# Ledger of designs, part 3: VH-VL binders against Soluble guanylate cyclase 89Da (Gyc89Da)

Target 1, 197 residues: Soluble guanylate cyclase 89Da (Gyc89Da), of Drosophila melanogaster (Fruit fly) (q9veu6r1to197)
Amino acid sequence: MYGMLYESVQHYVQEEYGVDIWRKVCHIIDCKHNSFKTHQIYPDKLMPDIAEALSACTGESFDFCMNFFGRCFVRFFSNFGYDKMIRSTGRYFCDFLQSIDNIHLIMRFTYPKMKSPSMQLTNMDDNGAVILYRSSRTGMSKYLIGQMTEVAREFYGLEIKAYVIESQNDISGGTAGPIKLTDGPLTVIVKYRLDFD
Short names: E, the ipSAE of ESMFold2; O, the ipSAE of OpenDDE; V2, 0.75 times the mean of E and O plus 0.25 times the DockQ between their complexes.

## First folded at step 1 (VH-VL)

Design d04 (framework fv_diridavumab)
Fold by ESMFold2-Fast, scan of step 1:
Structure d04 (fold): chain C 197 residues (1-197), chain A 123 residues (1-123), chain B 111 residues (1-111)
Amino acid sequence: as target 1 above (197 residues)
Amino acid sequence: EVQLVESGAEVKKPGSSVKVSCKASGGTFSNYAISWVRQAPGQGPEWMGGIIPIFGTAKYAPKFQGRVTITADDFAGTVYMELSSLRSEDTAMYYCARSSDYDILTGYYMDVWGKGTTVTVSS
Amino acid sequence: QSVLTQPPSVSAAPGQKVTISCSGSSSNIGNNYVSWYQQLPGTAPKLLIYDNDKRPSGIPDRFSGSKSGTSATLGITGLQTGDEANYYCGTWDSSLSAGVVFGGGTKLTVL
């Protein structure tokens, strides 16, 4: 993953839990990076490793930490001017959900080696929406919940409750990266419900 | 091991439309994007568009100006490509191909290809 | 014209080695992964290389790929008569309303 994701985690872990907790996390994972470079690529397993280490230091679950990291990314992302891009998709949160693949396309110009998850708004009612998510990365399903929750809150003034309805090939709790089969990597497929309150 | 089975050759007149099918044999499209790629006689391959069958999400190359429509059945077992307002320049071999990349917007490589369907447009 | 530029032909004798170049720009090869395809006469293209330098199962290590800047190279060693084919590079292009683009192709003749 790009260093920007890890920059966001470091920044908000330090802000929420303090510099000493971040230092402990780095020590546990044997992180040799005093800082992350935005456009540098780092191992994908580093993200769940940080979540496991933070979980050990704070007593929060792995899933809680991954959700927190997703929220951190959205907060950090707005610092780079991408908030205007998100706001430009339309007035309503559903406009963002309909446009998310276009956002990934635009971001790929800046981060060309990004393996974008595919997302589709499958249905919407008065109370919420259903999203289908595909990714090559295992263990990231709660990170996406954090991202969606923070986008809704920060950009649309919506308080949503996001949860997994169904998942295939998604392994969380510290498992990093996709599981390979003889004919290639398994695709992680997750169906989310987003309830609007 | 998955094979992609395409429908048979077509001969069409200018102004008509053609619909080609692609079916997974020995597997499914559930974990993949499917692209349609054509190749005119003596030319290189040209990407027309792709679809993620389980989502129903399709993306098209602008060259076809809304002339191409890519769809999938409800069970992600068959993908279709319909090309309308046919011209003689549309005479080509049409391939379906599976992409192992998870985003049709970034599906840059095709690991399994159909055998191709010949479409001939003549009056 | 093709967005990616390849030499139209290359030739070598059996047992020799050959390289095929593919040149693009920052909007395609420079910022994206490159794939290579082999097309034997009368057949569909076959994936030889993906993600710049990775081989699918079943592709012998005689085939290799590399990328530097906005250019990519396909290497073939120990040439065999059965390698006589057209070879195409491919990648994603962010500037062309985004989509997959291919090179114009290189005809390999094994003398």
Scores: ipSAE 0.000, ipTM 0.465, lowest interface PAE 14.1, mean pLDDT 79

Design d05 (framework fv_diridavumab; at its last look DockQ between E and O 0.04; V2 from the best seeds 0.00; counts 0 for: pae E 13.4 > 2, placed apart)
Fold by ESMFold2, look of step 2:
Parts: structure tokens; C-alpha cells; sequence
Structure d05 (fold): chain C 197 residues (1-197), chain A 120 residues (1-120), chain B 111 residues (1-111)
């Protein structure tokens, strides 16, 4: 993962829980980084390792911590100018959902090593939407739910509930655990239901 | 499945320009980057640049910056590459190729290529 | 001349194994994913390997890829006469403004 994901985590863990909690997390995972570099690649395992350590320090579940990290990245968007890109997809949250794959293409011109999931809006009704997610990574369900929920709230004024309704080739249960790369192309397949208020 | 088709072969004089088109058949390419790659006789491929047709965003290799222009007509499903101030060393096979956004840059669909010959 | 260096040729008998190397730097192979392409005579390049070691659908498992440090390797086992082709590595180079680079190619001869 690019360092900007970990920058967002560090920033908002310090903001929400204080510098002392962040210091404890770094001690638990034996992390020697005093800061993350936005364009540097760091091991994918750092994300769940930080989540486990934060869970131990705060009493929050691992799943809550992964969801929180997804929300952290979205809150961090303004530091990178992505808020303007999000708003340019259209006026409504479904315009954003329809445009996610194109956003990833634009980001790849800046972050050429980014491994982006494919996300396709497959169904929309009066009460919500269904997203078909494809990725080479397992264990990202709660992180992505955090991202989608936060985009809806911050950019569109929507409170949504997002959850997994179907998954293939994800880790056991499809909801939690260490991030892994699969051997194949986009082989992790997850259907998310988004319920709108 | 998507297939890419370049415009026909061209013979050009030094100092002129050439414009090659690339059309998708069996689908569109709006969700992909389209790259232009050339290959001189007996040489390896050389990336010239690419474009994201939906946004019209183009990027160029440093060697070709200022001589190449890549544009897209997303409605027509066509990408264009124009190379100006032609020299004899621009004689090559020119390919368009589809680039994916699923990770690293790699080209999963290639056109069959079109020759551009620059001679007096 | 090429940013990525490949041996100009390799050869082996049918049924044998061959490896093709691709050497670069930290700004390309070291920090970016590597792809490999096969170009049969008179045809366009075809993707064999992406993301260092992954095969697209339809590529047999006797083609493999690996990466270590600033070097990448294409492995081909069970060589067939139909494998005679030029092979190219490709990757992203981030030394200035990022751009795609290819190796000069390796001609594989099956004797």
C-alpha cells in the first residue's frame, strides 16, 4: 500500500485517541517509522497489524478498527485534493458509485503502483444500491465499508448502511483478518448492499 | 471481447506529420487507458504515451514530449496519435494497446499495428 | 540504450527449461510491477505475465515470472518450437515523471 493510506491512519488515530495511544501502537508492532512517505510502498500487512494493536489499546474490535481506517482515508482526501475529483463525478452519491473505476484510472497516473479494486454499480432502487467488488486482496470488506459510508456522509449528506451480502475467495467469513494478495488477477468477489436513508 | 484496430499504413515525407487512429471493436475503451507503442525494425517496443478517453487526460514519454499529441473522441470510440516533424528514424510499426487500472501498468489487448514509413 | 537490459538471445532444446533476465534499477523494476510480453514473428506483442508473477487467462503454467531486487526473470519450461519468439519485459519508471519502459528484447530459439 502507498504511504498515504498509513498517513491517514496515523493522523486520525492521534486525533481520536491521542499521541500516547499511537506511541503504544507503534511499540506493539515494532514500527520504527516516525512518519510515512506518501508515495512510498509499505507492506500490506501493516494495515491489519496496526488494527490489531489499536484494538488491543482501545478495546474496540478489529472490525471496528478496520472500518475506522477506511473512514480515515476519506477524511484525509482534502489533503491530497481528491475532494474536488469526487464532486466532479456528479451531484448524487450514485454518480460517484458509477465513477469509482474511472477515479482509480486517474489516480493510477499519479500512483502507478496502486492496486485498485474494480467496483461496479449493478443495481439501484429507491432504497439503495448493490456494488460488485473485485480485487486481488482479501480481508478488505470492513475497510471498504468504512470508505463508502464516509464518502456518502461527508460529500452527499447521506447516512448509509453498507454490508456484505455475498463473497467469493475472501478470507473466512469475508469480514475480518489479515490482508493477503491472491495468486490470480481480480479473484476476490464481494457483493455489497448499501441501504440509503 | 474488445479488439483494437489501427488505421491503415502510411508513407510520409520528412518534416511532415502523421495521424493514426485506433478504434475499439466488440466494446468500448472508456474505462481503460489507451497507450501508443512503436517498434522500429529489429528493435524493442517503445512507449510513446497514453490517454484516458473518458477524461481526455494524456501523458507522454519524455522523448516524444512536444512532438506527439494523443487525443480521444470517446463518443466515436476512437483514440488518435499525431506525430509531427517526422524523421527517417520514425519509420516503425505503431500499435495502440489497452492498459488496465487493476494494478500496475501493463497492456492486455494490442492492435495488430500499422506501419508508418518516412522517406524522401 | 534500453533502460531495461535483456540478453539479446537464448536457446535451448525442446522439452528443456530456459530463463530470460531483465535488469533495471530501483526507479523501475525495484519499485514497480513487471510485465512480460511474447512477440511471435509477424504479430503484435501478447501479454504473458503481469504483476511480476501472474498469468492472464489462457497462458499455460509453464510460463512463470519472478522478481528479486532490481531484476526480473521469465521462466519457460517444457519448451516447444512454437515458443520461438522475441520476449520483452516492461515496467513503470519513476525517475522523473513516470513513464512506461520496455527491455530491448530476447530472441528465444528452440533447437
Amino acid sequence: as target 1 above (197 residues)
Amino acid sequence: EVQLVESGAEVKKPGSSVKVSCKASGGTFSSYAISWVRQAPGQGPEWMGGIIPMFGTAKYAPKFQGRVTITADDFAGTVYMELSSLRSEDTAMYYCARDTYEGSYYMDVWGKGTTVTVSS
Amino acid sequence: QSVLTQPPSVSAAPGQKVTISCSGSSSNIGNNYVSWYQQLPGTAPKLLIYDNNKRPSGIPDRFSGSKSGTSATLGITGLQTGDEANYYCGTWDSSLDAYVVFGGGTKLTVL
Scores: ipSAE 0.000, ipTM 0.491, lowest interface PAE 13.4, mean pLDDT 80
Fold by ESMFold2-Fast, scan of step 1:
Structure d05 (fold): chain C 197 residues (1-197), chain A 120 residues (1-120), chain B 111 residues (1-111)
Amino acid sequence: as target 1 above (197 residues)
Amino acid sequence: EVQLVESGAEVKKPGSSVKVSCKASGGTFSSYAISWVRQAPGQGPEWMGGIIPMFGTAKYAPKFQGRVTITADDFAGTVYMELSSLRSEDTAMYYCARDTYEGSYYMDVWGKGTTVTVSS
Amino acid sequence: QSVLTQPPSVSAAPGQKVTISCSGSSSNIGNNYVSWYQQLPGTAPKLLIYDNNKRPSGIPDRFSGSKSGTSATLGITGLQTGDEANYYCGTWDSSLDAYVVFGGGTKLTVL
């Protein structure tokens, strides 16, 4: 993953939990970076490693930490000026959901090595939406929920409840395993329900 | 199918600036970046920078940082490139080109190019 | 000088095979995808190869690309007189910030 994702985590962990907790997290994962470089690629495993270390330091669950990191990314991302891109997708949160794959393509202009999940809006009703997520990465489902929740809140003034309704080849909720390296056939598939206020 | 059309040829004096436009026809810029690439006589192409019109933020090659400004009017389907402090070495053909974001910076649609001549 | 190095010229007869090399460093070709462009006299460059070895619609399979380490190669088989053109490699350089770099070009003469 790009260092921008890790920069967002470092920034908001330090704001919420303090510099000492961040230093302890870095020590646990043996990370010697005083800062991450926005355009440098870091191992994908680093994200869940940070979440496990933060969980140990704070008493929060792994899932809580991953969700928090997803929210942190959206807050950080909007401060970088990418809010115009999100707003350009349309007036409603569902316009954004239909445009996520296009946003990922556009982001490759700034981040050409970006590996993005596929995201498909499968249906909408009066009370919410269902999205289908496909990725080669495991353990990222709560991170995605954090991102969706924060986009809805910050850009659309919408409070949503997001949760997994079906998953295949992903880590079960509440317990995180190592991120699997996939080289072709295995794909993580997750269906999310997003309930609107 | 999108076509890109640059504005007409320019003749400029050293020290002045030039602003070239690129207009899309047959489509929109919604999922694309537009790059500016120049080619001096007998030389290879040289990337100056690019912009995502919807995003509104430009990226510039180090050589042109501080001299080039790329802007977009997404509603009008037009991208602009302004180059300041012109020198004779800036005499070149200037192309706009579309970048398709498939994990690399490659240009799949090119305009015909606009000639900019800098002479005293 | 260009950041990517190509031979200035190559020549071969119709029906023959030719290869054009493009050499860079770890910050460009070594870590990133390579594209190739054909430029006929008096025309804009035309995309020939992208993502190291992929062809856009309409490009015949006589054209192929490959990449190994910090070098890339464009191969042309069954040379035709219409292939006489300048050929440029392209990639981006990630050393400070991502920006696009092109090779100096190779003039292909079909004898």
Scores: ipSAE 0.005, ipTM 0.498, lowest interface PAE 10.6, mean pLDDT 81
Fold by OpenDDE, look of step 2:
Structure d05 (fold): chain C 197 residues (1-197), chain A 120 residues (1-120), chain B 111 residues (1-111)
Amino acid sequence: as target 1 above (197 residues)
Amino acid sequence: EVQLVESGAEVKKPGSSVKVSCKASGGTFSSYAISWVRQAPGQGPEWMGGIIPMFGTAKYAPKFQGRVTITADDFAGTVYMELSSLRSEDTAMYYCARDTYEGSYYMDVWGKGTTVTVSS
Amino acid sequence: QSVLTQPPSVSAAPGQKVTISCSGSSSNIGNNYVSWYQQLPGTAPKLLIYDNNKRPSGIPDRFSGSKSGTSATLGITGLQTGDEANYYCGTWDSSLDAYVVFGGGTKLTVL
């Protein structure tokens, strides 16, 4: 994963829990990085390791931490001007959901090694939507919930409930993909239900 | 409605290579895998391989391993299949097809096919 | 030659019911979802059934699919002249790391 993701985590862990907690987290995971470089690639395992360490330091659940990290990303990326990109997707939250893949394609020009997931809006009703998530990366299901929730809140003024209704090959805390095309990473498939209040 | 548009017919000599393209019209490959399936005259379909354009990860049938290369340009919404060391037996209709990857391997959208003829 | 075995041909009169069988093994049909494809003369295959028994949009309910053990069956009721085509079953073989496999095809003739 790109350092941008980890920058957001570091920033808001320090903001919400304090610098001492972040130092403790770094100590627990034996982190060799004093700071993260925005465009540098770091091991995917670092994310769940930070979550686990943060959980140990704060008493929050692992899933809470991963969710929190997703929210951190959304709160942070506006500093890079990506808030305008989100707003350009459309007036409604569902427009954003349908445009996530396009957003990632655009971002790939800046982050050419990005391993972005695919997002497909499969159903919509008066109360919410169903999204199909595909990725070569495991363990990010709660992270994504945090992202979607935060985007809904910050950009569309919506309080949504998002939860997993189906999941294939997604391993919590894991970073190995499950579904192999040949000897490649396994494909993770997660179906979410989003309820709009 | 998403359609798959394939490149034109090819006539090749034995030993040469052919590269067929498949482009998405009216949509994108971002959420799907693209498979290549060929069909020789009077025969059934034969799966050659597939790719998830977004990830760039390709999978090949053992029969074609080392002789086929599947690539994708997800920005252009195009997938390519290159078959080398062509033989007369490679004469067939070559289809690209969309695979939903929703826990099963079925192809819900097909191109019209590209005829490849290998002859001396 | 095909991994999945189908009868080479079936025939029936208009309005009748026909079934097309597809036989495989535990590593393919036994463990994985089966799909069916209709191929009219001079056209590309068309998805007819997926996930053993589900119909895509636009496919009439006179087409049905079922699976039992290592075999699958396509059923066509109310046979029409327009149903004359080749039908292929498809799935993947887990023993070959999701190697996609097809049947040899069944030619349906409407008498």
Scores: ipSAE 0.007, ipTM 0.546, lowest interface PAE 10.4, mean pLDDT 88
ESMFold2 (binder alone), look of step 2: mean pLDDT 87; pTM 0.910

Design d06 (framework fv_diridavumab)
Fold by ESMFold2-Fast, scan of step 1:
Structure d06 (fold): chain C 197 residues (1-197), chain A 123 residues (1-123), chain B 111 residues (1-111)
Amino acid sequence: as target 1 above (197 residues)
Amino acid sequence: EVQLVESGAEVKKPGSSVKVSCKASGDTFSSYAISWVRQAPGQGPEWMGGIIPIFGTAKYAPKFQGRVTITADDFAGTVYMELSSLRSEDTAMYYCARELYSDSWDYYYMDVWGKGTTVTVSS
Amino acid sequence: QSVLTQPPSVSAAPGQKVTISCSGSSSNIGNNYVSWYQQLPGTAPKLLIYDNNKRPSGIPDRFSGSKSGTSATLGITGLQTGDEANYYCGTWDSSLSAGVVFGGGTKLTVL
């Protein structure tokens, strides 16, 4: 993943939990990086590792931390001019959901090594939507919930409740050992419900 | 079906600027990028930069950074490439092309090309 | 000079097979997908292959692509006189360039 994602995590962890907690997180994961550079590539495993470490330091769950990181990303990039990308998809949150492929196109144009998940809006009604998520990365299902929640809140003034209704090959939160990350044919599939309320 | 229609040939003096247009014919360019690629006589193609018109996001090849500006006019359905401080070495055919990303996000590729605009820089 | 290296020319008779190579590095071909373009004299380039080995609609299966390590190959079987053209490989370069790069081109002559 690009360092911009890790920059957002470092910035908002320090803001919300303090610099002492961030230092403890770095110690637990044996982080060799004093800072993250926006356009550099870092290991994908680093994101779940930071979440496990932050969970240990704060008492929050792994899922809570990943969700928080997703929100952090949206806050970070919106403050630096990327909010136009989201607003250009349309007036309503459902326009954003239908246009995620366009967001991935613009992000890929700026960050050419970005590996984006596949997302399909499979159902939509007056009360919400169902999306199907496909990725080669494990442990990211709650990060996506954080991103969706923050986009809805910040850009559309919507409070949504997002949750996993079905998943395959994804990891659970908790005190598991190191994440089993593979570059093989493993595909994580998650079905989400987004309730609009 | 998308067609890209480029503006007519240009003859310019050294030190001047040239602005070439690329208009999507019949269809809209809503979810793809438009690249500018030039080809000097007897040479291979050289990517100059591109833009995602719906967002106005442009990216430039380092060689042209500071001399090239790529813009989009959503109302006109047109993308522009302006090259400043022209030199004789800028004499080339200039193409616009629709740029798509692969399913794996590993590479952009160009599936529809304009016919090209000849730009000649001479004193 | 082109970032990707291609042989300047190849030739063969009608009905024969040719292979055109394209060599790069880990920052381009090694880490990214390769596309191939055909350019007939006086025309714009035309996409032949994308994502290493996929053909757009309308491109006959006589044209094929492959990639191994930092090199890619365009194969053309059943050569026809209409195949006489320049052929260019292209890919993304993730180094300082961080943009699209092309090969210098290979002129195919059908004898």
Scores: ipSAE 0.005, ipTM 0.489, lowest interface PAE 12.1, mean pLDDT 79

Design d07 (framework fv_diridavumab)
Fold by ESMFold2-Fast, scan of step 1:
Structure d07 (fold): chain C 197 residues (1-197), chain A 121 residues (1-121), chain B 111 residues (1-111)
Amino acid sequence: as target 1 above (197 residues)
Amino acid sequence: EVQLVESGAEVKKPGSSVKVSCKASGGTFSSYAISWVRQAPGQGPEWMGGIIPIFDTAKYAPKFQGRVTITADDFAGTVYMELSSLRSEDTAMYYCATEGYFDWLSYMDVWGKGTTVTVSS
Amino acid sequence: QSVLTQPPSVSAAPGQKVTISCSGSSSNIGNNYVSWYQQLPGTAPKLLIYENNKRPSGIPDRFSGSKSGTSATLGITGLQTGDEANYYCGTWDSSLSAGVVFGGGTKLTVL
């Protein structure tokens, strides 16, 4: 993953929990990075490792920490001018959801080495939506929920409740099965329900 | 591959505004991030700001915030830089520059030839 | 008021080696990729090095870049009279008002 994601984590962990907690996190994970370089690639496992360490330092759950990191990324990327792109997808959160796969396609041109997930709006009703997620990365289910939650809150003034309804090949704590797509065992597939408040 | 063509030289009075254009050709216009960089006589380059046309969003250097506006016209394939409240210190060569595919404006691969702006009374 | 510090000038004879330094802080060079630009008299700057040490197509391998901590260096070997130019380093600055910053420039004289 790009160092920009880790920069967002460092920034908001320090802001929310203080520099001493971030220092402890770095010590626990034996992080030899004094800072993260925006365009440098870091190991994907570093994100879950930071979440586990922060959980140990704060008493918050791993899932809470990953969700927090997803929210932090949405706040952080506004510093790079992507907030207007999200706002321009439409007036309603469902307009954003219809455009989300195109947003990831656009992001791929900005970060060509990013392992961008595929996200598809499969169902939408008056009370919510269902998103189908495909990725090569494991352990990111709650990070994605954090991103969706923060987009809804920040850009649409909407409080959503997001949760996993089906999952295949993911190592994070979600509801298992029965997704039976023909994708190989290295492809994580998750169905999310987003309930509109 | 992309090429950048800038508008012609400008001579302006103090207190007026100048609008310089940069036309991109030879590639998908919206794929490029375009920066504006100026260079005063005998000085080094100074980044003013940039735009990613596909996002219709611009970022400005602190020194120029409130005085510079960078816009894109996707139909015309052109980026504009407008600088207001001109003073003699704004006399400089103004360059547009881009990277082949849009990025975080971290480096400039392709440069226009520059537009001379002279502010004189 | 350049955020990045370069020596104002450097000189060497044809065929020799020269290095040009660029010093910054954790908010710029320490946390971001460094690029280098060559500017010949009367021309626009030309990208020489990007992402610390990579060369665009058409740039000879006599030009090299490196980065360590909050400093970067441009190396030029086998100096030629045509290398006489101003050289600028550039990077992203992630401080409060993020944006691109350049060094003050180094004039290379080949005598």
Scores: ipSAE 0.000, ipTM 0.448, lowest interface PAE 13.4, mean pLDDT 78

Design d08 (framework fv_diridavumab)
Fold by ESMFold2-Fast, scan of step 1:
Structure d08 (fold): chain C 197 residues (1-197), chain A 123 residues (1-123), chain B 111 residues (1-111)
Amino acid sequence: as target 1 above (197 residues)
Amino acid sequence: EVQLVESGAEVKKPGSSVKVSCKASGGTFSSYTISWVRQAPGQGPEWMGGIIPIFGTAKYAPKFQGRVTITADDFAGTVYMELSSLRSEDTAMYYCARGPEYDYVWGSYMDVWGKGTTVTVSS
Amino acid sequence: QSVLTQPPSVSAAPGQKVTISCSGSSSNIGNDYVSWYQQLPGTAPKLLIYDNNKRPSGIPDRFSGSKSGTSATLGITGLQTGDEANYYCGTWDSSLSAYVVFGGGTKLTVL
């Protein structure tokens, strides 16, 4: 993952929990520097490692921390001016959900080395949506829920309830799993329900 | 092969606005970051802002926030920069420059530059 | 005030080596990659170095870059009269609202 994702975590952990908690997190994960480089690629396991450390420091669950990090990314991302990109998908949250596949497809053509998840809207009505998520990374399912929740809240003024209704090959116990060359039986597959209002 | 061409030189009165265009030839820039960089006489370059044409997403340097607007006509292969409330200190060479494709970092580097256009704000 | 600090001028004889420094802080050079640009009189800036030490196609290998902590250096070996130009460093600044910052420039004179 790009260092921009970790910068978002550092910024909002310090804002929400304070500098002393961030310092403790850095100590636990054996990080000697206080900053991440924006476009350097860091190990995927670093994200769940930070979540485990923050969980230990705060008493919050691992899942809560991963969800929080997903929300942090959306907040940080909009500070870079990408809020217009999200709003350009349409007037309603469902328009954004319909555009996720296209956004990811375009990004893959431009950055073929990027390990982007596949997200597909499979069902939609006035009361909610169902999203199918595919990834080579384990432990990231709650991070996605955080991202969707924050997009809905910040850009559409909508409160959603997001939850996993089906999952395959995702690790509940924490650290990021192996990155696979191709889709296979060990690919993480998660089906989410998003309830509107 | 890809080249960027800015519109012609402008002479403006203080308090007016100027709109400069940048056209791509020999390639497309819809998936790239296109930045506007100015350089006052005897000074170094100053980044004003940039846009990713395919998304319409623009970002501005704090100094220019509220005075600059960057837009794109992706179909025409043209990016625009409009600067309002002109002052004598806005007299400069204005460049458009292309950065990397879909970078999370705006303007991490700029590898293709136009020749620039002069904007002069008299007295 | 300048975000990135460069010496205003540097000079050397043909065939010599010269180095140009660029000094910043943890919010810019300390946190992101550095690029270098050459500007010949009357021309647009030209990218010499990106990602701290990489050269674009067409840039001679006598140009090199390096970075340590909050400082970066551009090196030019085998100096030629055609290298007389202004040189600028550039990077991303993450403080306040993230944006691109350039150094004040260094004028290279070939004696």
Scores: ipSAE 0.000, ipTM 0.453, lowest interface PAE 16.2, mean pLDDT 79

Design d09 (framework fv_diridavumab)
Fold by ESMFold2-Fast, scan of step 1:
Structure d09 (fold): chain C 197 residues (1-197), chain A 120 residues (1-120), chain B 111 residues (1-111)
Amino acid sequence: as target 1 above (197 residues)
Amino acid sequence: EVQLVESGAEVKKPGSSVKVSCKASGGTFSSYAISWVRQAPGQGPEWMGGIIPLFGTAKYAPKFQGRVTITADDFAGTVYMELSSLRSEDTAMYYCARDHSYGYEYMDVWGKGTTVTVSS
Amino acid sequence: QSVLTQPPSVSAAPGQKVTISCSGSSSNIGNNYVSWYQQLPGTAPKLLIYDNNKRPSGIPDRFSGSKSGTSATLGITGLQTGDEANYYCGTWDSSLSAWVVFGGGTKLTVL
């Protein structure tokens, strides 16, 4: 993952829990980085490792920490101008959901080595939406919930309830059916329900 | 459904520039990315660049960077590709293609192509 | 040169099955979805397969796709003379920042 994601985590962990908690997290995961460089690639496993360490230090669950990190990323990336891109998708949260992959295309323009998940709006009604997520990374399903929740709150004034309804090959997900004409057993597939206010 | 209508064939001299247009018919570009792909005679397709009209952002393949410019006119529903400093090697069929907004990098709707011939 | 490697040609008789391979690396096929395109002589490429193994509406189930590691395959069963065409794989390449890189193409001849 790009250092920008880790910069957001470091910043908001220090803000919410203090510098001493961040130092303990770094000690637990044996992190020798004093700071992350925005455009440098770091190991993908580092994100779940930070969540496990923060969980141990705070008593919060792993899922809570990953959700928190997703929220932190949305808050942080507004400092890089991505908030303007989100506003450009339209007035309503559903416009953003329909444009998620276009935002990923713009992110690849700035971060060319980014390994983006695939996201598809599969269903929408007056009360909510269903998103289908595909990724090569495990353990990230609650991070996505954090991101969606914070986008809805910050840009659209919506309180949404987001949750996993089906998952396959994901550490934080539950049991799901077998893959048909598959991407292979290494592909994480998650179906989310987003209930609108 | 939507069709992509490309401008007519062009014959150009070396050193000049060419501007090809791609117009949406029966739909709009607002939620899609549009790519330009060329194919020289007897060769496979080669991605030149693309644009996301909604955001005004364009990306170019390194081989064409500095010579290609891709722009969009949202009011006219048209995307343009301009290639400068033409050489005989630029003789090719030029396609515009729509990138699906909800999928990864695949092109579901293609224009019929514009033939560009560079003759000295 | 092509970033993705395909055999230059394949051939089989009507009714038979062929498989066309597409080989890449972790920066392209290994980390991204693969699409396949059919190009009949004198026409624009046509999408056959997207997201590794999905068919657009109107594409017969004789056409199938799969991906394993850094390689993808296009399968065609029940070959028909109308299947004679060039076939291209395509995917994103993270190291090149290209929205799509194409294979060199495979010419299918139905004998």
Scores: ipSAE 0.000, ipTM 0.443, lowest interface PAE 14.5, mean pLDDT 80

